# VH-VL binders against o60147: the designs that were tried, part 52

Target 1, 175 residues: o60147
Amino acid sequence: MLEKNKYLYIFRHIQTNQVLLSQGNVLKKTALFQLPYPLQKPVAPNGMRPAKLRKDHWVPLLKVEFPNESMFQSVFMQLLNYRKYRSVQPLTSDLLKLPIPVRRRKIMRQEVPNTIADLADILNKEKFPENSVRLQLSDKSDSEYADWPPSVQIDSEEIKLSRGFREKTTVDEAR
Short names: E, the ipSAE of ESMFold2; O, the ipSAE of OpenDDE; V2, 0.75 times the mean of E and O plus 0.25 times the DockQ between their complexes.

## First folded at step 3 (VH-VL)

Design k10 (framework fv_patecibart)
Fold by ESMFold2-Fast, scan of step 3:
Formats: structure tokens, C-alpha cells, sequence
Structure k10 (fold): chain C 175 residues (1-175), chain A 122 residues (1-122), chain B 107 residues (1-107)
């Protein structure tokens, strides 16, 4: 397809607030590789991955439409690099003083605001044309976690979400 | 942007039923992890949660008031309605609707309506 | 139900001074505490969620800390616009409850 691979979907876990990036509207099992692997530290974010991909536990956070695949690939790879960089940083003294379960929850909950901030930072550094990047959120208030450049147009419509019975796709059936 | 606004009568007589409508914009109540709550505040007193309804139509009520409260939603109209029966002067308060947001098992109120003062008197 | 007790009930503070408000839960609630600011004759606004996470647009002088039963909201350097009543709220368990409020006035 000519317009193939110009969308970035970001999903969040309903219980842990962990974030997964996808180049399609369907989460594939391989998306779990974005969660740090292998487990190197008991309390590190890389230790907090779901045992198996439960698609009903992940909901869209936001969708980004780029004008072409090249811009999509650039932003997607940079976002993965920001995520990797964050996973290597030492824990702050404030986090170290907390009990392990509380520490884990705080780290995981920060993934949503951190990912949104990182996305905005990347887009601010890139000099994309005005209104060339379309941002659509499940909750428009999440756009307030960052300052967006002129290249970003925030869609007035939110992502249509449904909760309930697990959705089965041909991709899921093949795997 | 998210906005919520309460509407309904400002004066209610003792024993009557209060009906309040929350009209919102900037989000859908079909969005996972989102609900709308009703919270009241008697003059000069603390905030008191009354009820909420979530994206999946789960309804929760303050236990002591459960038999007096009914909360419903109309997702197509972006409205949530609260009814409270057998009003008493002690129910005089500013009534707020607010968006409840969930990240896990806990919810917080990220956006609030302006509030509507309901006075219960003869 | 979980009772949230705030202290102090009231404090009058000189501009630029540090303000500390505490919220104590009757049982452990992890970090499921959220903080709101209500200025006179206005609706409440979210300041801090999950004990320590700032809500968007909230000035950096506001911070939260704590876990279990003891929680603190700190205003690093009080500004005139910060005169308000502050409330903590839990949703570890239903019914959802608020503290009684702490009123902060400018001296």
C-alpha cells in the first residue's frame, strides 16, 4: 500500500499503565519486546512485563499520523531509543526509599506522561512542516503533558474505544 | 479540552426528588478508564462523594445514600443524570459533576464542573 | 470506610514560606491518594495524583509524597494565588472518601 506504515499507535496497560508502541492498530505479540528483556534487575522496569500478551488489557492511548513512512520511521525509532535510555538510568533516592511494590507502581504509572513528553520532545526537535503530523488521543487532556510544535495538529475527535469481550483478529488467529 | 456543566433546579422542597444533569464535552463516556461522578459540598464543609458511573455502565453509590440515589448515562448525548429522592434541608449543598479517570484500580477527578448550589427549604 | 484526617485544619502563612499539609489514612492505602485545590467560591482542581505525580499545568512549587498511611502535600514557596482549601482523596477502597480539608490563608 502506498500510504503503508505512516501511523504510530501507542497503547497503555489498563492495570499497570505501562506503554507499548505499535505501527498498526493491532498489538502483535512481538510488541512485548519493547518491554525490557531479559530481566536484569528484580525491581527494574524491565522486570515488569506481562507474562503473556492479553490484548483485552491494552487500550489505545494515542495515534499519530505522519505524512510519509520516512517521518514515521524516524520518530518511531527515536521514541524507542528514548524508552531504552530511560530504562538504563539509575533510580532516584526518592524511589529507593520506597517499598518495592510502591516503587514499581510509581515507575510504571510514569510511562504514560513520559512517553507523551518524549513524543513531543522528538517532534519539537524535528522541523516537520506546519500541521503535517496529526495527533489523535483517547483522552484529549493527555495532550497537556507536553508543549507541541506547530507541525502537530491535535484532532478534535478522540479515538473510538470499546471495552468488553476480547477482540479476535486474523493476526491473533495466525499466532 | 474537557468541560463539564451541571444543570437542574436550585430550589427543592423537603421530601421532593432532585434531578441533576451533567453535560460534558471533550471526551466520550465510552472511553475505557473514564467515568463521571457526582460530589457534593455543604456550605463551609468538606467534599462528599455520592455516586459515579463508568464507561462500562458500572454504577457505584455511597452506601448510606444508596437507596436514595440513581445514576444513569446517555453516551450519545454526553450526559450523566443523578436523581436523589426524599430531599432534606441537610442535603443543601453545591453539587459537582467531575470526570473520574482510572489508571489501575484507583480513580481520581481530573476535571470538574462549576457546581450548582441546591437549597432545600420550604 | 477509610477515614482521611488532614492536619492542620487551618494555617496563615507569610508569602514565600514553605507550606506542609499532611493527610493520614485510617488504614494502608498504598499510594492511592490524590490532592485537590479549591479556591474560595470555585470548583476543586486536581494538583497531585497517586501521592506524587503532578497534574498537567500545576506549578512546580507543588509536590506530594508519602505511602501507606501518611501523605504530605508541600508548597515550596507560597504565592498569593495559593490561598485555598486543600483536600486529599483516596480510592483504595469504596466508598471513595475525602479529608476534611486544610485552609491556607496569606498572612
Amino acid sequence: as target 1 above (175 residues)
Amino acid sequence: QVTLKESGPTLVKPTQTLTLTCTFSGFSLSTYGVGVAWIRQPPGKALEWLAHIDWDDDKRYYPALKNRLTITKDTSKNQVVLTMTNMDPVDTATYYCARIRYYDSSGYFDYWGQGTLVTVSS
Amino acid sequence: EIVLTQSPDFQSVTPKEKVTITCRASQSIGDYIHWYQQKPDQYPKLLIKYASQSFSGVPSRFSGSGSGTDFTLTINSLEAEDAATYYCQQYDSLPLTFGQGTKVEIK
Scores: ipSAE 0.000, ipTM 0.526, lowest interface PAE 14.7, mean pLDDT 81

Design k11 (framework fv_patecibart; at its last look DockQ between E and O 0.84; V2 from the best seeds 0.63)
Fold by ESMFold2, look of step 5:
Structure k11 (fold): chain C 175 residues (1-175), chain A 122 residues (1-122), chain B 107 residues (1-107)
Amino acid sequence: as target 1 above (175 residues)
Amino acid sequence: QVTLKESGPTLVKPTQTLTLTCTFSGFSLSTYGVGVAWIRQPPGKALEWLAHIDWDDDKRYYPALKNRLTITKDTSKNQVVLTMTNMDPVDTATYYCARIRYYDSSGYFDYWGQGTLVTVSS
Amino acid sequence: EIVLTQSPDFQSVTPKEKVTITCRASQSIGYYIHWYQQKPDQYPKLLIKYASQSFSGVPSRFSGSGSGTDFTLTINSLEAEDAATYYCQQYDSLPLTFGQGTKVEIK
């Protein structure tokens, strides 16, 4: 029973607000397959897949620490399924009434809060032990997109952009 | 823990203006993706949405009643206020406030207050 | 505005039986429909969001399905505490509308 902690890393695109999930703190090219098929343009407008992974365009959104592989795999797979379920739904009739530029902005703003809400919904249903899952965000106010179960401990320290994803040391524990 | 509670008069006379206050805790209206709505239910009848106000101060009203309704918020007090003018006996109902949680460009009412019965009678 | 028509208006059901409540929208609303339970003299409580997604703390016997215009709330094995009125609600477009309700009683 030599169990290792597993980490879920979530990145957002600085221009489009698209979201990518990763098992590692560095995105691999294959992560792009989580997004819709390639576009005519190298940048993915309106949530479409870019032609190339530009690592300088993807910044940390949040990191989740699970005590074991089983919990990580369950949550990771469900997050992908939630995104797929959402992706096959039509837009609301009210969105379709909006001018295209306004509609696009509203849709792009949704992916980060939608992903955070998906994560919280999964964690609320999984019934994990109290404080078994540690959540760290780049912007702590993003935790307000959802209600979190007792299983989640939200780290008081934010992920700082200049350092990327960095593990917290025992010396740096402060509110 | 998210809670909402309605307060205001329980009896008003026809033509008077009703003012209801929703006081809530466990969330803030300063954050993206939430709002507070007013929904009423006449005795023995279905639920009827009246208005809601969002985190970005966007306000929406049921069209047939929009000239009678005003919704406002005070984020520092965690309060949302509904004003309804020219009350009529047909407006007799239980008035609820509820949190709207937005997701995927739509929303649902995840937490409700206990409701307050408002009777409109001479 | 979008009209939601529930069926049946009323049903009296033997405990442990399966209960099915339908909600039909006057136009396609994707999955933008939610279900609420209202017990006598209580405020409504959210059961199902976005057609099929159970809200936290809702018993697993409650499930939802459907898309477009036809939606179903199912109670797999009815319990006495499930006696209530059930409402569907759409937010595909304003104004927000509710169905007329379905009252479920225990035989």
Scores: ipSAE 0.727, ipTM 0.862, lowest interface PAE 1.0, mean pLDDT 87
Fold by ESMFold2-Fast, scan of step 3:
Structure k11 (fold): chain C 175 residues (1-175), chain A 122 residues (1-122), chain B 107 residues (1-107)
Amino acid sequence: as target 1 above (175 residues)
Amino acid sequence: QVTLKESGPTLVKPTQTLTLTCTFSGFSLSTYGVGVAWIRQPPGKALEWLAHIDWDDDKRYYPALKNRLTITKDTSKNQVVLTMTNMDPVDTATYYCARIRYYDSSGYFDYWGQGTLVTVSS
Amino acid sequence: EIVLTQSPDFQSVTPKEKVTITCRASQSIGYYIHWYQQKPDQYPKLLIKYASQSFSGVPSRFSGSGSGTDFTLTINSLEAEDAATYYCQQYDSLPLTFGQGTKVEIK
């Protein structure tokens, strides 16, 4: 059979730094339900979850290739659980001392390093074979947000696409 | 691999200034969400946080010791330096440097140096 | 500053027994509590972060739980190498503080 559903695509919002997970290389509107409640961790500058997906506001953060579908599903579900658990925790007392706009900016800015750390934590707990999980990042320095297990191989080439994960075809490269 | 190592004098006289250097490898102190902290432990007593410096040069000091402490970083040398003035015998302790990793607005110490015992006596 | 009080101060435990260490915060600190193990004459090592998340390489017999003001570190079946002092640490607010430590010895 064809290799199915063994890629995880992670997107970052260009303004807020919030993160969306996707099983496909293009975001669907339903991905917005991953974002936390407006009162705790808002999505928009006004603190409200956006009603419409603006695809031009989301860029690739990283792509993860798993050896098989079952490993993909396990890691994907664990990432969703990490994010949900984090979203229901109370804010630190130090954050609560900050003005609301400063507080929101700090919380949103943390989502990229938090998600990368979540991924690394999950992969460090799993016993995957050496070099069996491939990471490709838009900015390779983002890999420094975590310490990676031997199962992870970081691709030397960065993702160069600003929209989605569609790589240039032979036809596109010949032009 | 991440490693940290403390260096400096092991004996200090009362009223002198202590200067300790933390040399680290396996990470950059320009990376978002990391810092280096100094933590001490008097013989037989609990751990006490002293100071830390983060990737963005934000510095934090234990309030009761703030007027005696200075923390600086040299990212090109992978070093963080702690200076503590007016040493007293009660400052006798093992001094550790440790990496502080930030996640969800909090920080924890994931890797520590071996520690250096500093004895303050005349 | 937030005061962390650990109990007990000391435990002498038979190998394979369950060890429970508690840490109580003077105010609510969510899940912003971390646990460290320090063996005699060694540097501390991170065991548990964010109340319940095991650090990489930490044996499964170690677990953490709790939220708000009351937190617990559990060693499900004590091994000889677990003789150490255990510290909780909070970073809900500055200054960062540690508990006074709980010393666990093998009988």
Scores: ipSAE 0.747, ipTM 0.868, lowest interface PAE 0.9, mean pLDDT 86
Fold by OpenDDE, look of step 5:
Structure k11 (fold): chain C 175 residues (1-175), chain A 122 residues (1-122), chain B 107 residues (1-107)
Amino acid sequence: as target 1 above (175 residues)
Amino acid sequence: QVTLKESGPTLVKPTQTLTLTCTFSGFSLSTYGVGVAWIRQPPGKALEWLAHIDWDDDKRYYPALKNRLTITKDTSKNQVVLTMTNMDPVDTATYYCARIRYYDSSGYFDYWGQGTLVTVSS
Amino acid sequence: EIVLTQSPDFQSVTPKEKVTITCRASQSIGYYIHWYQQKPDQYPKLLIKYASQSFSGVPSRFSGSGSGTDFTLTINSLEAEDAATYYCQQYDSLPLTFGQGTKVEIK
């Protein structure tokens, strides 16, 4: 009997600020499937899927602990859906008015805050029990990207994850 | 808890300058992705966006009123001030300040003040 | 500027009936539209953001749909407390603009 995973890890790319969701504290190659297929080289900065996972290029953004796996799965799937939905929408007219380099920079800078906002939105709608969800951030200031519901307890300590991975926990090993 | 409150004169004479202050709590205007907007509503009419300012001190104005509007912020006091010159009776309206949450190069007004009715009359 | 045209301007509805409000944009605005509810003598409140995302605390009977130029706010079963004027608003481009509003009254 395997212990069920109740942890969500989110990583950001150090250059492109792309975001990957992980069900464990170690990024898997399959996580790259979250990113769009590359149409042409180079992969960056167009937010395309790299050919290989370079774990050292990904840094932890945040960790979320849920009361159980069911809640984790629900939020995880919703996050993917939010991102997918956003990715297929047209850019704003104002954004399209910007020069391409400026536009690209702006878009790249939005992925992290958008992801955090998505997470907060999902959690606000889920109405989990008070302080039942633990949020730990690599940078505490990132918590300000959204308003959090009472169900979320923000950890005062920042996460100490290594790039792309950390030491396995008992929960991670049981998966 | 996020709150916003408008303050200023409720009666202004034509050609005078209106100065409104939005005092807010529960958030900081230094936070990325946050802004404050002014929106007005003439009695029995629709809503009209006037101006907004964001965390990066970027200011945007309704083009037709740009020459009459000035928006500023004092982050330390959690205040945003709107100045509107050359007031006219047509500017009579309830003036609201609202928080903007930016998302995906866009934004929405998630929290509003109660509004303050400003009447322009001789 | 982008013009948002709502329809209808007014409707009187029996409780428990379905209410549909439409908002049409003068140009394609993707999903960058929001819906607000304003009850008499109150400030506007956010209901739906980005065409279909319910804001926190909004009853499940409210829903939004649409993309491009045509958007819809739906109240699947009208409650007495839902008597209000509803506004759509776009943030596709500046200046920000609102629809003219749709007043919903209870029969």
Scores: ipSAE 0.382, ipTM 0.804, lowest interface PAE 1.7, mean pLDDT 90
OpenDDE, second read of step 4: ipSAE 0.323; ipTM 0.792
ESMFold2 (binder alone), look of step 5: mean pLDDT 93; pTM 0.952

Design k12 (framework fv_patecibart)
Fold by OpenDDE, second read of step 4:
Structure k12 (fold): chain C 175 residues (1-175), chain A 122 residues (1-122), chain B 107 residues (1-107)
Amino acid sequence: as target 1 above (175 residues)
Amino acid sequence: QVTLKESGPTLVKPTQTLTLTCTFSGFSLSTYGVGVAWIRQPPGKALEWLAHIDWDDDKRYYPALKNRLTITKDTSKNQVVLTMTNMDPVDTATYYCARIRYYDSSGYFDYWGQGTLVTVSS
Amino acid sequence: EIVLTQSPDFQSVTPKEKVTITCRASQSIGSYIHWYQQKPDQYPKLLIKYASQSFSGVPSRFSGSGSGTDFTLTINSLEAEDAATYYCQQWDSLPLTFGQGTKVEIK
C-alpha cells in the first residue's frame, strides 16, 4: 500500500509562471494562499493572488514521489518556507532600477526556476537514500535547472500536461 | 559533478593580451540560471570580480576594466573565454573561473576552478 | 560600487572557541550576501549563501546572519581545519564586490 500524501505536484500558471504546490494531482482552492501577494484587481497576470482558482490556468510542472509521507511533509513545508523567505526579501538594487512592469515580468519569470532550485537545495540537505525520490518533469530540460542529489531519480518520461490537475493513475488512486 | 578548470599562459609581457579559457563539466551554459564568472586575486590580496556571462549570453564587466575585458562562451565546448588587453604588472594574480547560480534576481559562486597564476613581467 | 568592510582583518583563535566575523555594506543589500572560505593555496569555497543559508556539505558549526547592512559569519566551535581567510560578497548590484577578507588562524 502506498502511503498517503507522498506525492508532490507543482503547478505553474500559464501566464504568470507563478508556482503552486499541491499534495495531490488536483489543485485545491487553498493552494492560492501560497501566493505571497495580496488580492488585487486585476489579479493575473499582475502576479497577485487571484480571488478564485482558475484550474485551467495552471499546468503541471513536476511530480515528486517520496519514500513516505514524513519525507514528503518535510520537503513540502521547507518549500513553502523557502518561498516565503524569498517573497519578503528586498529586491536587488539592479532590479529596482528597472521600470515596474519590466521588473514584475522578470520576477515572475523566475518563479519556476527558483522553485526547482529550492527543491534541489532542500533535497540536497535532506540526504535521503539513493534513488529514493522520483522526479518527473513536464519538460525534461527543466531538470537541468538544478544539481540533484543522488537521492533523486529523474524519470525518463515526462508528465502529461493537464490544466489544473493531472489525470489519476493507479498510483494516484492509492492515495 | 561540477568541475571548472582555467587554462592559458602563466606568463604575459606588459601591453600584451591575456587569453584565459575556462573549461567546465557537469553543467551547461544553455541551462537557465547558470553562468560563469572570472574572479582574480592578486598575491596576498582580496578577491576581485572581473566579468561574467550567463546562459542568455548576457555579459557583465567590472566597470574600471570594461574596456580591457571581453568574455565569450562556447556552449558546445563548455568553455568560457576571457581576454584582457594591455596587461600590466599590477594585473598579476591568480585568475579563477567560477560557476554562477542565479536565484531570485541575484546569484552566487557555488563552484570554482583551482585558479591559474598569471604573472605579468617583462 | 558597494563596499563591503569586514571586521576584524585578522584573528587568532583557540580551537573550540567561537569565531565571529562581521561584514558591513556601504548600503542596504537585503540578504544578498554570501560567505566564502579560502584556505591557503586553495580556491574559495562557498559557505553561506544569502546571509543565512548554508551551502551543501558545509559543517553545521558555520552559520550566517544579518540583513540590510550588517552581516555576521559565525563558527560556533572552531576546528583546526577552519584556518582560512573568509570573504563576504554581495550580489545586490553590479559591480559584484568582495570584502577585504578576514584571516582566521589557529593558536
Scores: ipSAE 0.182, ipTM 0.748, lowest interface PAE 2.7, mean pLDDT 89
Fold by ESMFold2-Fast, scan of step 3:
Structure k12 (fold): chain C 175 residues (1-175), chain A 122 residues (1-122), chain B 107 residues (1-107)
Amino acid sequence: as target 1 above (175 residues)
Amino acid sequence: QVTLKESGPTLVKPTQTLTLTCTFSGFSLSTYGVGVAWIRQPPGKALEWLAHIDWDDDKRYYPALKNRLTITKDTSKNQVVLTMTNMDPVDTATYYCARIRYYDSSGYFDYWGQGTLVTVSS
Amino acid sequence: EIVLTQSPDFQSVTPKEKVTITCRASQSIGSYIHWYQQKPDQYPKLLIKYASQSFSGVPSRFSGSGSGTDFTLTINSLEAEDAATYYCQQWDSLPLTFGQGTKVEIK
């Protein structure tokens, strides 16, 4: 029948290295609900307000093309589950020994390697046909964060974003 | 394909120094989030972590053995070397090297070498 | 250091039966526990990481569960090739520690 979405885009924040998942090449503000650490300061009296999307602060990390929508949905949902699983775990005892700012920087810096490892782990468990999944990375060396199954073909082609991707959704964040 | 292989002497006399080399392929120890560990197993006993070295040259040693252990890496040769001084018969064990994959501020041993039995006796 | 205590030490099981191995930590370690299988005269192989995540290539009959201090490895239908010693290992804090092992034999 009618083809549906079969592409997964992953974006990284240029300053914090935090990661966002998207079902298309346009980041929507609702993707910010994926972030555990806010991108803006709390505002009294209502406390911390939701982060604002500054599209100029997000760059594509990788793009995955699946042969069909069913495979895309399976991988996407599992990837969300991996992120949820990590978010509910207590921090390690060794990590808790670190000062809060140092701890947060370490956790955020790990998001890119963690997300790439999650993707590879999911694809290694799925029985997809050889060379059926196309992976495009902005920095090809990031493929080394994981071991990839025979189902994955790593392509060098540039990741293309929609014409409106960089348009501001909200007011710019203050530094 | 990730492979690791231990090499070194199979017989060591008491008081001598043991030097073991782990040679690996299929990954680089300059890659963020990767390390190599040494783990030993005395005959019929449990596994014991000894030491590891990470992509950033961070070295960790089992506290009770730290004064006897030295771990180094040669990223160009894809090798990690463990040196253990003043060997004793109780150090008789199969010695393994294993790759560490770091994830979520923690790590796990995903691929192991075949192991090399080191016997310490006169 | 964190002490991991496994039970039972030994289990002799008929083929196709369910096997349950437990690992108890001396303090809470979240889900920072891994399970390894070691067949006689072979090197250990990773089975389960982070309490419940199967490693690639591991048969679906193996599963892990638990959090905090109590963890379980389950083999839901024992096969002959599953005769091995199983070890839990924590990476909540250094030094890294392993359990004493549980030996599973076929009757």
Scores: ipSAE 0.683, ipTM 0.848, lowest interface PAE 1.2, mean pLDDT 86

Design k13 (framework fv_patecibart)
Fold by OpenDDE, second read of step 4:
Structure k13 (fold): chain C 175 residues (1-175), chain A 122 residues (1-122), chain B 107 residues (1-107)
Amino acid sequence: as target 1 above (175 residues)
Amino acid sequence: QVTLKESGPTLVKPTQTLTLTCTFSGFSLSTYGVGVAWIRQPPGKALEWLAHIDWDDDKRYYPALKNRLTITKDTSKNQVVLTMTNMDPVDTATYYCARIRYYDSSGYFDYWGQGTLVTVSS
Amino acid sequence: EIVLTQSPDFQSVTPKEKVTITCRASQSIGSYIHWYQQKPDQYPKLLIKYASQSFSGVPSRFSGSGSGTDFTLTINSLEAEDAATYYCQQYDRLPLTFGQGTKVEIK
C-alpha cells in the first residue's frame, strides 16, 4: 500500500499564544490534553488547559506536509517531547527576577517561536531527503525564526487563517 | 546560510575609542528570538562576553565594562556596532560577534564570526 | 555573577579514548548551559545547547549531561580532529559567563 502524505497543523491561541499540534486541519477536543493541567480552575489566558475547546480562539500557525506517516509520526512525537521537556525545566533566574505579570507575558510570547525552533531543530536532526518536507506558514516572516534544513521547502504562499480549522485545499482533498 | 563578519581597526592607541562593526547575513534582527553579541578573547585566554543586542533593541552589557560599552543595531543594514571607550593594552584581544538564539528565556551562540584581533598599543 | 569552573584545565588523551570534561557552576543554573569547541586559530563552535542537546552537525560522539550545578561534556571516542579547547557557558542569568576552558590534546 502506497503511503499517503501526512499533514501536521500547528495552531496558536490568539490571546495566550499557546500552541496545539493537530493531525488534521480541524482541532479536536483531545488536543487540549497537550496543555498543562490548571493548578486551580483557571481558563486561558492563564496559560493553562481550558475546560473546553474554543475553536474560535485558535488560529493556524503553520502546516507541514510529510511524504509518509513514519516521518510525520517521528516529528510529531519529538515536538511533544520538546514541549514536555521545556515545560518541566526551571525558569531562568533572569526571568524569575521579573515581576510576575511581566514574566507571564514573556513566557506566553515565547511559545510560538519556541515551537518553530523546535520543529526546525527536529528536522535538522532527522536529515530527511531534500525538499521532502513542505512548510507553509501563516506569516512568512515566521520562517526566519529558525534555520531550516534542505529537507524543508518553504511554500511561497501563506496559509489562510481560519479560527479552529483550516479550509480544505486541493492537497487536503487528495488525502 | 548564516554568516557574521567583524570589521574595524586592528590597532588602537591607549585611551582611544574602538568601534567594531558586525555585518551579518542569513538572518534578520527583526526576527523574534534573535540577537547579536560581542565576545572577546585575549591571546591565550578564555572567552569573555561583552554585550549583546536583540530584536527588540534590548541591550545588555557586562557590568564591569558597562560604562565603556555601547552597542547599537541597524536592522536595515544587518549591522551591529560596538563601541568601547578608553581602550587599554589589557583590552587587546580577538573580538568576535556571534548570533544569539533565544530559547525559553535563555540563549546560545550558534554562529560566530571569524573574529578580529584588536591590539591596543602606543 | 555565575562562576563556571571547568575540570580539568588540560587533558592529553590517546585517540579512541573517552574524554570527560566537567563544568561546575557557583550556583544552580538549571540546564541553561552550553558547550563550545574552539580549535587553534579558529572561532568557537557550538556543540551542545541546554546541557544535553546536540547542535546540528555535531558528531554523535559528543554528548552533554547534568543539571543544577554540575555538568559534563563527553567525547566517547576521541578523534584527532577533536583537539581543541572546550568552553562551557551559562545563560541562566546576566552577565553571561564562560568557563576558563579545557584544552584537549592528542597524544
Scores: ipSAE 0.080, ipTM 0.734, lowest interface PAE 3.3, mean pLDDT 88
Fold by ESMFold2-Fast, scan of step 3:
Structure k13 (fold): chain C 175 residues (1-175), chain A 122 residues (1-122), chain B 107 residues (1-107)
Amino acid sequence: as target 1 above (175 residues)
Amino acid sequence: QVTLKESGPTLVKPTQTLTLTCTFSGFSLSTYGVGVAWIRQPPGKALEWLAHIDWDDDKRYYPALKNRLTITKDTSKNQVVLTMTNMDPVDTATYYCARIRYYDSSGYFDYWGQGTLVTVSS
Amino acid sequence: EIVLTQSPDFQSVTPKEKVTITCRASQSIGSYIHWYQQKPDQYPKLLIKYASQSFSGVPSRFSGSGSGTDFTLTINSLEAEDAATYYCQQYDRLPLTFGQGTKVEIK
């Protein structure tokens, strides 16, 4: 419990492609505050069943290991700033020509490429040592969304989540 | 490392067709969020976007020149070709190819070729 | 088409002085503006994207700001190597357009 965090996990929604950032391999309900679009709704006719974080709807997109906590904090904070900056921009005029459902789908689908590009942009601006940052992607082809600096070592191994995340029962899932 | 390089004739006669080839390396034009654009610059004047082709084969042309322009890609050769018909002396310019990178529904040019000067004269 | 108007057209500046270049769009384009530097007889290089985000390798003396219709590129302390023509470019909508350019020379 005194150990400093040097890992960043990024998750994507299996249907919408929306992205959540996490400082550990367990996705917390508070991460939903990162989303501009509601993904979960009550399913009970009387509204009795509240919205839940459905862990079965989120899969790991990537995992980043940093050399130390200071570098992790710097990159994580910059990622949050990039996402916030993007969220307050008005839509392009070309997007506004599209019907609302098509527009929202395109915007949500861009979140994975945008987030990966954000990460690469930040790492390109930092002067980290060669091969000091380990990037592990669930789908290696997603590395093509950006140009990576020499500080990044890309691995193709599957991302392993905590047993608690994978073994979540119906108690943690909406029915 | 990303590189782009233009090739084609340096001298074209009025009414002839210009064909320029952009050869690139360090990326694939099948990758989401990338495209290749052609931009020209007449001597001493501003940059003018002509056309681009994206990863999904979506083609865009400057409206006033659309009837003269054709852009195609060959992903196996890492090439993008621009054809411009009915050349006129006012089309004399340095022609650049550049990678267009998409982010948040907008595009910018992050890497450029060295440019090739095309002179149109009899 | 969106017209981008830069000002000034030309500026002659003493080294170490601050340079401000403005770009005005004929209609609102959010932050969908990008800035390029073109040195004499060279190809353009990306400096700033999305109004304020520096491209990798760009010196910290370059910064961008603005939103909507009015944008600025600032060089806070001009170096001799900064003598160049600077262009703004929008992609809020097609057709993609560039400003007319601002030439910066060293006195």
Scores: ipSAE 0.657, ipTM 0.831, lowest interface PAE 1.3, mean pLDDT 85

